# Designs tried in a protein design chat: miniprotein binders against b1l550. Part 1

Scores and structures below are computed, not measured.

Target 1, 279 residues: b1l550
Amino acid sequence: MRLPEELLERARDIHSEAPSHRIKLDRVGSFGLKVPVEFKGFLLLAEADVWVSLPEGRRGVDLSRQVEAIYELSNPPKDPFSLCREAAISLLEKLNYADSSGVSIRFDAPLQDGESLKYYGVEISSIASDEIINKIRVEILGMTACPCTAELIRAYKSSEIAATHTQRSLGILEVSTKAEHPDPDKLASIIERAMSSPLRTYTKRPDEGGLVIRSLSNARLAEDVVREMIHLFLEEFGHLPEDTHILAAVRSMESVHMHDIYAERSFSLDEIRKEISSH
Positions, changes and structure headers below are counted from each chain's first letter, unless a header gives other numbers.
F, E and O stand for the ipSAE by ESMFold2-Fast, ESMFold2 and OpenDDE, each averaged over both directions (binder to target, target to binder). V2 = 0.75 x the mean of E and O + 0.25 x the DockQ between their complexes.
Where letters were taken out, [cut] stands.

## First folded at step 25 (miniprotein)

Design d7
Fold by ESMFold2, look of step 26:
Order: sequence, then structure tokens, then C-alpha cells
Structure d7 (fold): chain B 279 residues (1-279), chain A 94 residues (1-94)
Amino acid sequence: as target 1 above (279 residues)
Amino acid sequence: SYIRVRIYVEGDDPEKLREAIRRIIELAEELAKKLGLTIRVRVIRYGKEVWIFIYFYGVPEEVKEKVLEKLLEEIRKIAEELGVKIEYTIYVEE
């Protein structure tokens, strides 16, 4: 049933009223929207959040305009980075009382893995005001091998066995920049190269043996993985603006412990360059 | 009721891009002042790209076309003179 439009003249416009408490809000939006995206030849169903700031003098947000902004741009499906940025701009355009807008888009990105595919997590954001800040978070699982146990076994009088405990570790790179979003495949590659070995969708016995040998030959502390991620990131993306902010982290699900370990470093490019050059 | 003008500007030369933005804003403000209109302007910058949104409030129906024609004529001249790419879209909002 569609109600008569004449009611709009008789009803109060609740959204445009002043609120009882004049407090600005940072994010008011519609979260968990389903949107189609095209990513590197794949049509994916992504989850999106859209929001705007709300000034202290406005009671509510025109919520239909929020969903309109992203859904208008999602047909036909397109690159999620373009969709994210264009939707953020459209939100700020359509909701002219806002000082800022934001869009987040989340999806599992396919990655070639021999004759198969594997996936890694991607979340991108674009925050618009007088400029645009782009954020990307990539999460991918890899394998780590403990160098402490490896050294103990090496020192053991029976040295014919190369061994240590191995486990899944979740690597995380998060980048916030005024430039374009870094390529998520390159971020995923940086994380995998920092690990002792990548994980595979499946392996046959000879490939499995090789994977294990690689991990044992490349044993790394979680701390070392984070440091290596930073090193590799700077090689690939050191050209980004100086105020670009990065978080590099690893959560390792240690196979011989009841608990996980976690290592993290956040920094700006300016900050890390000073730190490295002081040595 | 208001008119929203979306203007997209793209250029390789930062100085010419900045000048284009300045001229477009001045033009919109001058038109609003001469015609007694309320105006809001928003600028979003991203690399070589700029979006300018101009909101004209209280525009009488009989002058809407004239305001838009004048604005767009001058914007085209700015694009030509400075060698920047300009695209625009006009919306009438209630």
C-alpha cells in the first residue's frame, strides 16, 4: 500500500527538527547493505556500510538518501574501490548538512592458488569531507614455524630431524591514505611473503612435503613477521603520502599453547622513516 | 526547493586546477549576490580530481534556466582557458 503524498504537507518533518540535546554525531548510517561488485573478473556479493556526520542542530538523517547513494551506483556492478569512493562523494552531495561521509565495503577476495582458488578478507573505506581518505584492511592466513623450538631441536644430540611446531597465523595490513587504495593482492602478497609459508587450498603429498620444508627453513617469530611486513610494505608503497597510516599485525594460533600470541605496530610513513634513518 | 549543480573538474596542473576551483566558486557567489539568492558551495579534492557542489536556494521558477545558462557558459570558458576537463549535472530538489 502506498500512502497519499499529500500527508507530507500535514506531517512534521521530524528529521529536520532540532534535537532536544544539541550534540553532533560522528556516524549515522545504514549498515549491512548487500551490494554487487566486480573484482578482477569475479562478480561478488559484498556487504556495505554507509554513513554521514550529523550536525548538532539536526535531529535525524534522511536515511533513504543514504541507501540511494550507493544503490544508484551499483548498477551495473563495478569495481568496489570506485563504488566506495563515488558513493562517499554522493552521500556528502545528497546530505548537504553533513560535514563528512563514509562508505565501507567488505568482501572475500579470490586469489589464484595453483589450479584452485583461495580467499582473503578485504575491507575498504572512503571517508569524504574537503578531501578523501581511503582505508583498506587485508587479512590472510599463513603458516608460521617457531624458531625457538627449531633451535632447541637443532642443538639436541640427534640432529637428523628438522622440526618445530607450526601453526596458522592471521596477518593483517591496514592502510589509511589520501592516495588511491593500495592493491589488495599486493597487500596479501606482502603478508604471505612475511610468513614462514603460505597456506594452500589443498595439496598432494609431494607438494605438502615441500610446503612443510619451506616453513621449517623459514622459521619466524610473530614479531619478525610484523617487522618483515613493514619492510616489504615500505619497499612497495613507500611512495604514498607522508601522513599515510599503517597497522601491521599478526595473531598466531600457537599449536603447542592454549592461547594465541599477538604482535602489532602502527605508524605513519613519516614516523617510520625517522625511526629507520636514526639507526 | 533548490537547484544542485554537480561539477567535476580534472586537470594535471595543480595551479590551473586550483584556479579553476577559485573562478567557479567566485562565479557562483557573484551570481547569487546579484540575484539575491542563498547559496552553499562544497568542494571535495582527490588527486587530479575535484568535485564542486553548488546549492542555489530560493531560485524563482522563471529565472532558473537563465541562472543555469549563465553559470554553464562561464564554466565552459574557464575549462577552455585553463585546459581542464569539466563535466556537470544539474538536479532540481524539493
Scores: ipSAE 0.575, ipTM 0.856, lowest interface PAE 1.7, mean pLDDT 89
Fold by OpenDDE base, look of step 26:
Structure d7 (fold): chain B 279 residues (1-279), chain A 94 residues (1-94)
Amino acid sequence: as target 1 above (279 residues)
Amino acid sequence: SYIRVRIYVEGDDPEKLREAIRRIIELAEELAKKLGLTIRVRVIRYGKEVWIFIYFYGVPEEVKEKVLEKLLEEIRKIAEELGVKIEYTIYVEE
């Protein structure tokens, strides 16, 4: 049932009214939209969030305009980096009462693993105001071997390669920058290289054995993994602006405990460079 | 009813880019003042790219064409003088 347009003319514009409490809101928008994106030759259905700020003198946001803005830009499908940036700009343009806008796009990114595919989680975002800040979050699973248990077993039984427990660990890199979004595949690679070994979707028996041996020979604490991620990040992305902000984190799903081990470091490029140069 | 002008400015020289932005804003404000219009200007900067959104409110139909012509003429001059790329789109919303 479509309401007659004549009735709409009689209705108050609730969104433009003054609120009962004159308070600015940071983000008002639609979360959990589905938008098509093109990524590395794949057409993917991604989850998207769109939002704008709301000034203190306005009761509500025109949500329909927000949804329209992102879908207009989503056809034909384009890369998620451009989509985020362009949509954020468009939102701010169309919703002229807003001081800031933001777009976030989430999907599982395909990653080639021999003849098969593995994946990592990615969230690509852009925030627009007087400037544009691009944000990317990459999450990928790897494997860690515990050096502590390895040392205990070595002490107990003299062996060249000490047995130890292994577990899956989730590595996280989040980057916020005024530059273009960092390459998510490179971020995923940094995380994998920082762990004891990568995970494989498909392994033949000889490859599986080699993977485990590599893990045992490269035993790392969660703390080691985070530090290695930071080190590798600086090598690959040291050219980013100094005010670029990074979160490096690991959540290790410990196989001998009911709980996880977590480690993180938040830093700016300027801050971490000063820290390293002081040693 | 309002007129929205989207202006895209691109330049490799940050100083020229800043100058272009300044001149565009001043032009818009002067035009609005002259015509007794309410104006809002938004600027978004991203590297060598800049978006300027100009909103003219309460534009009488009689002066609409004149406002746009004058704005576009002066923008072209700025582009030529400073050697920046300028693109624009005009939206009339009711």
Scores: ipSAE 0.695, ipTM 0.887, lowest interface PAE 0.7, mean pLDDT 92

## First folded at step 26 (miniprotein)

Design p1
Fold by OpenDDE base, look of step 27:
Structure p1 (fold): chain B 279 residues (1-279), chain A 116 residues (1-116)
Amino acid sequence: as target 1 above (279 residues)
Amino acid sequence: STIRVRVIVYGKEVWIFIYFYGVPEEVKEKVLEKLLEEIRKIAEELGVKIEYTIYVENGYIRVRIYVEGDDPEKLLEAIARIIELAAELAKKLGDPERAKELLERAKEYIERLKKE
């Protein structure tokens, strides 16, 4: 049932009224929207969050306008980077009372693995105010082999290849910058290269053996992985603005424990450069 | 009559939003004409290419500005000048607070130029 439009003339605009408590809100919006995006030749259904700030003198946000903004821009489907940025700007355009806006788009990104596909998780975001801040978060699974256990076993049994426990580890890179979004495939590659070995969707037996041997020969602590991620990141993305902020993290799902091991470092490019130069 | 000027800078792009509440159409047209003329002047003076798109809707004007050039310093200067232009417009339209804010932003861009 659609109410008669005539009723709108009689109804108070609740959203524009003064609130009972004059308090600014940082984010008000719609979370868990589904929007189509085009990514690397794939048409994907992504999850999207859209929000704006709300001034202290306004009771509510025009949520319908937010939803309209993102869907207008998503038809036809476009790349998630442009969609995110343009939608953030559009939100500020349509909701003139807002000081800031934001858009976040999440999906599983396809990654070629031989003749098959693997994937990584990606969240692409843009925050708009007087400027645009672009944020990207990439999460991809790899394999780590424990060097500590390997050393213990080596000490106990003289073997050419030291056995050790292996586990899946989740690597995370989050980048916030005033520049364009970094290439998520490159970020995923950095994470994989920082691990003992990558994961494969499927392996033939000889390939599986080789993968395990590689992992054992490249045993790394979670701490090692994070440090390697940072190192590789600086090599690939050191050209980004100095105020670019990075989070590098690893969550190792340890196979010998019921709990996970976690390591992280948050830094700006200028900060980490100074740190490295001091050694 | 409430007039609000918003400026968003992203890379080499500048977005200017001018919201007109209770302002005669004639005033809107004059504001737009003046803005475009001043942008052209900036382009000529700095020797940069400036392209723009205009969108007019009830209640506001959007100008999307693209600054092109090979000299990063000139690009930054162009952006700073565009922000200043927006500040001047805000002042003329009766939003002195926004004008002040925009002028401060422009100064920040100019200062970046001096440090490089």
Scores: ipSAE 0.560, ipTM 0.812, lowest interface PAE 0.9, mean pLDDT 91
Fold by ESMFold2, look of step 27:
Structure p1 (fold): chain B 279 residues (1-279), chain A 116 residues (1-116)
Amino acid sequence: as target 1 above (279 residues)
Amino acid sequence: STIRVRVIVYGKEVWIFIYFYGVPEEVKEKVLEKLLEEIRKIAEELGVKIEYTIYVENGYIRVRIYVEGDDPEKLLEAIARIIELAAELAKKLGDPERAKELLERAKEYIERLKKE
């Protein structure tokens, strides 16, 4: 049942009132929306969050206008980066009482893996005010091989076995910048190259053997995976604005332990360059 | 309260949103025509690309202005001149205090040109 439109003339506009407690809010929005996106030839169903700031003098946000704004821009489907940025601008335009807006979009990105596909996680966001700050987080699994155990086994006098424990490790790169979002495939590639070996969707025995040999030949501490991520990131993206902020991290699901290990480093481009140049 | 102006800068692109509140229906077309005429002059004089869309809402008019150009100084000048135009319109709509606030904002963009 649809109520008569004439009721709008008599009903209070609750959202435009002042609240009893005049406290501004940083993020008021709709979370967990499903939106279609087109990413590198794939039509994907992504999850989106949309929000705006709310000044202390305004009681509520027109939430239906938020949802409408992103869905209007998502039809027909388009690339998620344009959708993210355009929706953030549209929210700030349409909800004119806000001083900032934000949009995040999450999806699994397909990646070629030989004759098959694998995937990695992507979350992008755009925060609009007098400028736009773009953020991207990429997560991809790789293989790490423990160098400490490898060295112990090498030193074992009767050992004819070249071995160590290997495990899946989740690599994370997160970038916040005033420039366009970095290409997520390049971020995923940086993470994979920092690992001991990439993971494959499937392998035949000769290929599996090669993958294991590669990992053993490239055994790395989690700490050094993070350092390598940073090194490779600087090679590829050193041109970004100097105030660009990066988080590089790895969570290693150690195959010989009941627990995971974690290593991370946050930095801005200007900070890390000074650090490196001082050595 | 008669006019709000929002500016979003992203690289070589700028979005300017102008909100007109309480514009009498009798003068609505004239206000918009004046705005668009001056915006065309700004685009020609500064050599920037300008696109616009007008939305007539309940109780206000919203103008979306998109500006694009390779010269950052021309972009800042375009922003300042559009804000000054909004200030002129605010004065004509009987809100000289808003016009003064808008002129001060426009001066901030001009100062960025001088200090760069």
Scores: ipSAE 0.667, ipTM 0.874, lowest interface PAE 1.3, mean pLDDT 89

## First folded at step 29 (miniprotein)

Design p4
Fold by OpenDDE base, look of step 29:
Structure p4 (fold): chain B 279 residues (1-279), chain A 117 residues (1-117)
Amino acid sequence: as target 1 above (279 residues)
Amino acid sequence: SLTIRVRVIVYGKEVWIFIYFYGVPEEVKEKVLEKLLEEIRKIAEELGVTIEYTIYVENGEIRVRIYVKGDDPEKLLEAIARIIELAAELAKKLGDPERAKELKERAKEYIERLKKE
């Protein structure tokens, strides 16, 4: 049922009214939209959030215009990086009362694993104001082997490769920069390389054995994983602006405990460079 | 009420400038836009930057989308400052001296950034 347009002209514009309390809001928008994106040759249905700031003198945001902005740009489907950036700009253009806008797009990214596929989680965002800040968060599962238990077993029974407990661990890299979004595949690769071994969708028997041996031979604490992630990140992305902010984290789903082990470091490129140079 | 608003977004070597005109009488609309476009072309030529523009109407507002691209950051900042100043002059001519003053101050901020680099 569509209301007659004539009736709409008589209705008060509730959104443009003064609020009861003159308070600015940081983010007002639509969360959990579904938008198509093209990523690495795949057409994916992604989840999207769109928002703008709301000044103190305006009661509400025109939410329909926000939704229109992202869907106009989503047909035909395009890469999520351009979509985020262009939509953020479009939001500010359309909603001229807003000081800032933001777009976030989330999906599972396909990653080639031999003849099969594995995946990592990715969230791509852009925030626009007087400038644009691009943000990307990558999460991928890997495997860690505990070096402490390995050392205990080695001390008890002399062996070149000591048995130890292994577990799945979630590695996280989040990058915020005024530059273009870092390559999420590269970020995922950094996380995998920082762990004892990657996970595989399927393994042949020789490959499985090799994977386990690699894990045992490359036993790492959660702390080791985070430090390695940072090290590898600096090697690959050290050229980013100095004010680029990074979060490196790992959540280890410990197999011998009911709880997880978590480690993280938040830093800017400027900060971490100074820290390393002091050593 | 007559209002001019200017938004500037800087991203690398690219700049988006949005100018919004509210309450401009139809009689002067064409003249104002022609002058604006002429001056923008001059800025592009003088600074050696690429400037693209689109004019459209939405919700009864005249909107000008300006896209500036250049390899020299200093020239980009200068282009921004000059375009904002142009908007300030238009605001003054259209009878909004308060907005004109605000826009002039914003332009100065970009000029000051030029001096620090």
Scores: ipSAE 0.717, ipTM 0.880, lowest interface PAE 0.6, mean pLDDT 91
Fold by ESMFold2, fold request of step 35:
Structure p4 (fold): chain B 279 residues (1-279), chain A 117 residues (1-117)
Amino acid sequence: as target 1 above (279 residues)
Amino acid sequence: SLTIRVRVIVYGKEVWIFIYFYGVPEEVKEKVLEKLLEEIRKIAEELGVTIEYTIYVENGEIRVRIYVKGDDPEKLLEAIARIIELAAELAKKLGDPERAKELKERAKEYIERLKKE
């Protein structure tokens, strides 16, 4: 049922009133929207959150305008980075009482894996005010091999037995910058190269043997995986603005234990460079 | 009531400027827009920046979306300042001198950034 349009002339605009308690809000929005995106030739159904700030003098946000802003830009589907940034700008344009706006877009990114595909998790954000801050979080699984057990077994039988426990480890890189979003495939590659070996969707026996051998030859503590991620990140993305903020982390699902191991470091580019140059 | 609002978003070599006109009398709308667009074209030519614009009418009110792009950051900052000063002149002409003062102060902030560089 559609009500007569003439009622709009007589009804109060509840959203534009002042609230009973004049308290500003940092994020008011619509979360969990489904939007189509085009990523490297794939059409994906992504999940999006949209929000704006709300000043102390305004009772509510025009929520339909928020949803409209991102959906207008999602047809036809476009790359998620442009969609994210353009939607954040459009929100701030259309909801001109807000001091800031934000958009987050989440999807599983396909990645070539031989003749098959694998995936990694991506969440991007753009936060607009007088400038734009872009954020990207990449999560990808890899394989780690324990160097401590490898060394103990080596000592037991010299080099006759090359063995250790291996497990899945979740690598995480999160970047916040005033520059364009880093390429998520490059972030995923950094994480995988920091691991003992990448995971494969499937392998045949000769390839599986090679995968295990490579992981043993590149055994690495979770702590050193994080350190390697940082090293590789600086090589690839050291050109980003000095106030760029990074989080590098690993959650290792230890195959011989009932619990996980976690290692993490956050830093800005200028901070980590000073730290490294002091040694 | 009659007001003019301006929002500026800077992203690298790109700038978005939104000018919102509220309560402008119908008889002067076309003249205000023609003046704005004429001066924007002059700014683009004089500074060598790309300027594109779109005019939206929503519920009888006007929003002008201005996109500025250029390789020289000093020219971009100057373009922003001149567009804001133009909005200030329009605010004064339309009888909103307090808004004109606010916009002029904002434009000065961009000019001061030019002096530091």
Scores: ipSAE 0.583, ipTM 0.849, lowest interface PAE 1.7, mean pLDDT 89
Fold by ESMFold2, look of step 29:
Structure p4 (fold): chain B 279 residues (1-279), chain A 117 residues (1-117)
Amino acid sequence: as target 1 above (279 residues)
Amino acid sequence: SLTIRVRVIVYGKEVWIFIYFYGVPEEVKEKVLEKLLEEIRKIAEELGVTIEYTIYVENGEIRVRIYVKGDDPEKLLEAIARIIELAAELAKKLGDPERAKELKERAKEYIERLKKE
């Protein structure tokens, strides 16, 4: 059933009224939208959040305009980075009472893994006001091998066992910058190279053995993985603006424990370079 | 009643400027838009920047989307300032001198950025 259009002339415009409590809101939006994106030749289903700030004098957000802002740009599917930035601009254009807007787009990115594919998590954001701040978070699993247990086993009397516990570890890089989003594949590569070994979709037994041997020869604490991610990030992305902010983190799903461990460091490029130069 | 709003978004070498016109009498709409277009062309030529625009009319309201691109940050800031000054001129002509003064002050802020660079 469709109601008569003539009612629009008589009905109150609830959204444009002043609220009972004149309090500004930072993020009011539509979350969990499904949008198609084209990423490096793949057509992917992404999840998007869109929002704007809401001034203290406006009761509600024009919800249909929010969805319109991103939907108009998502058909035909296009690059998620362009979609994210352009939608954030369109939100601020269409909802002119807001002083800021934001768009987040999340998807599983395919990554070449020998003759197969594997996937890693990507979330990109663009926050628009008088400027645009771009944010990207990548998450990818790798393998870590514990150096502490390895050393204990090596030192064991008459031991001929070269062993330690290994586990999946989730590496996280999050970058906030006024420049373009860093390439997520490069961020994922940095995380994987910081681990003891990458994870594979599948291996044959000889390849599996080699992968495990590499992890044992490259044993790393979660703390070491974070430090290596920072080192590799600076080599690859040291050219970004000095006020670029980075979060590097690892959550290790320790195979010998009932719980995970976590290590994290956040910094700006300016801050970390000064810290390193002091040594 | 009449009002003019201006929004500016800067991203690297690209700028989006949105001008919203409310309550413009129908008989002057074409003249306002023609003046805007004429001056935008002058700005693009004089500063050597690329300017593209789209005009939307929704529910009797006019929105002008202006896209500016250029390699020289100083020329981009100058283009922004001149477009805001143009909006201020239009506000004054349309009978909103308070808005015109506010917009001129905003344009000066972009010129001040040039002095600091």
Scores: ipSAE 0.661, ipTM 0.872, lowest interface PAE 1.3, mean pLDDT 89
Fold by OpenDDE base, fold request of step 35:
Structure p4 (fold): chain B 279 residues (1-279), chain A 117 residues (1-117)
Amino acid sequence: as target 1 above (279 residues)
Amino acid sequence: SLTIRVRVIVYGKEVWIFIYFYGVPEEVKEKVLEKLLEEIRKIAEELGVTIEYTIYVENGEIRVRIYVKGDDPEKLLEAIARIIELAAELAKKLGDPERAKELKERAKEYIERLKKE
């Protein structure tokens, strides 16, 4: 049943009323929307969050207009980078009482792995105010081999390539910049290259053996992985603005423990350059 | 009461300026905005920037969407400042001198940024 539209004339506009407490809110919006996006030739159904700020003098946000804003731009489907940016702008345009807006889009990004696919998790965001800040978070699994155990076994058995425990490790790169979103495939590649080895969706016996041997030959601590990620990131993306902020992290699901090993570094490009130059 | 609000979003070589008119009837939008639009065209020509604009009505408010694109950041800042100044003048003409003052001050902020670069 649809209520008569005439009721709108009689009803109070609750959203425009003064709140009981005059407090600004940073984010008010709809979370967990599903929107289609085009990414690398794939049409994907992504999860989306949309929000705006709410001034202290306004009780509520026109949430329906937020939803309309993103769906107007999502048909036909477009790349998630443009969608985030354009939607953030549109939100500010439509909701003129807001000082800031934001859009976040999350999905599993396809990544070619031989004749099959693997994936990485990606969250693409844009925050708009007087300027636009683009954010991207990439998460991809790799494999690490423990150098400590390897060294112990080497010392014990005098093996050329010592056995060691291996585990899946989740690498994370998060970048916030006033520039365009960094290429998520490149970010994923950086993470994989920072690991002992990448993961494979499928392996043949020789390939599997080679993968393991590679890992053993390139044993890395979680700390090593993060440092390598940062190093590789600087090589690939050092051209980004100096105020670009980066989070590099790894969560290693250590196979000999019930807990994970975690390491991270947060930095701006300016800060990390100064740090490196000081050595 | 009549009010004019201006929003500016800067992203790289692109700028979005949204001007909102409150309390102005749609029927007078052409007359009210005629000078603004003419001056915007002049700004584009003078500064060598691309300016596109759209006028529309939403929720009873006259809205002007302005898109500015240019390769020279200084020219973009100048364009922003000048457009805000135009909005300020409109506010004054429409009988909102307080808003006009506020907008003029805001325009100065962009001018000052221009001087620092």
Scores: ipSAE 0.627, ipTM 0.848, lowest interface PAE 0.8, mean pLDDT 91

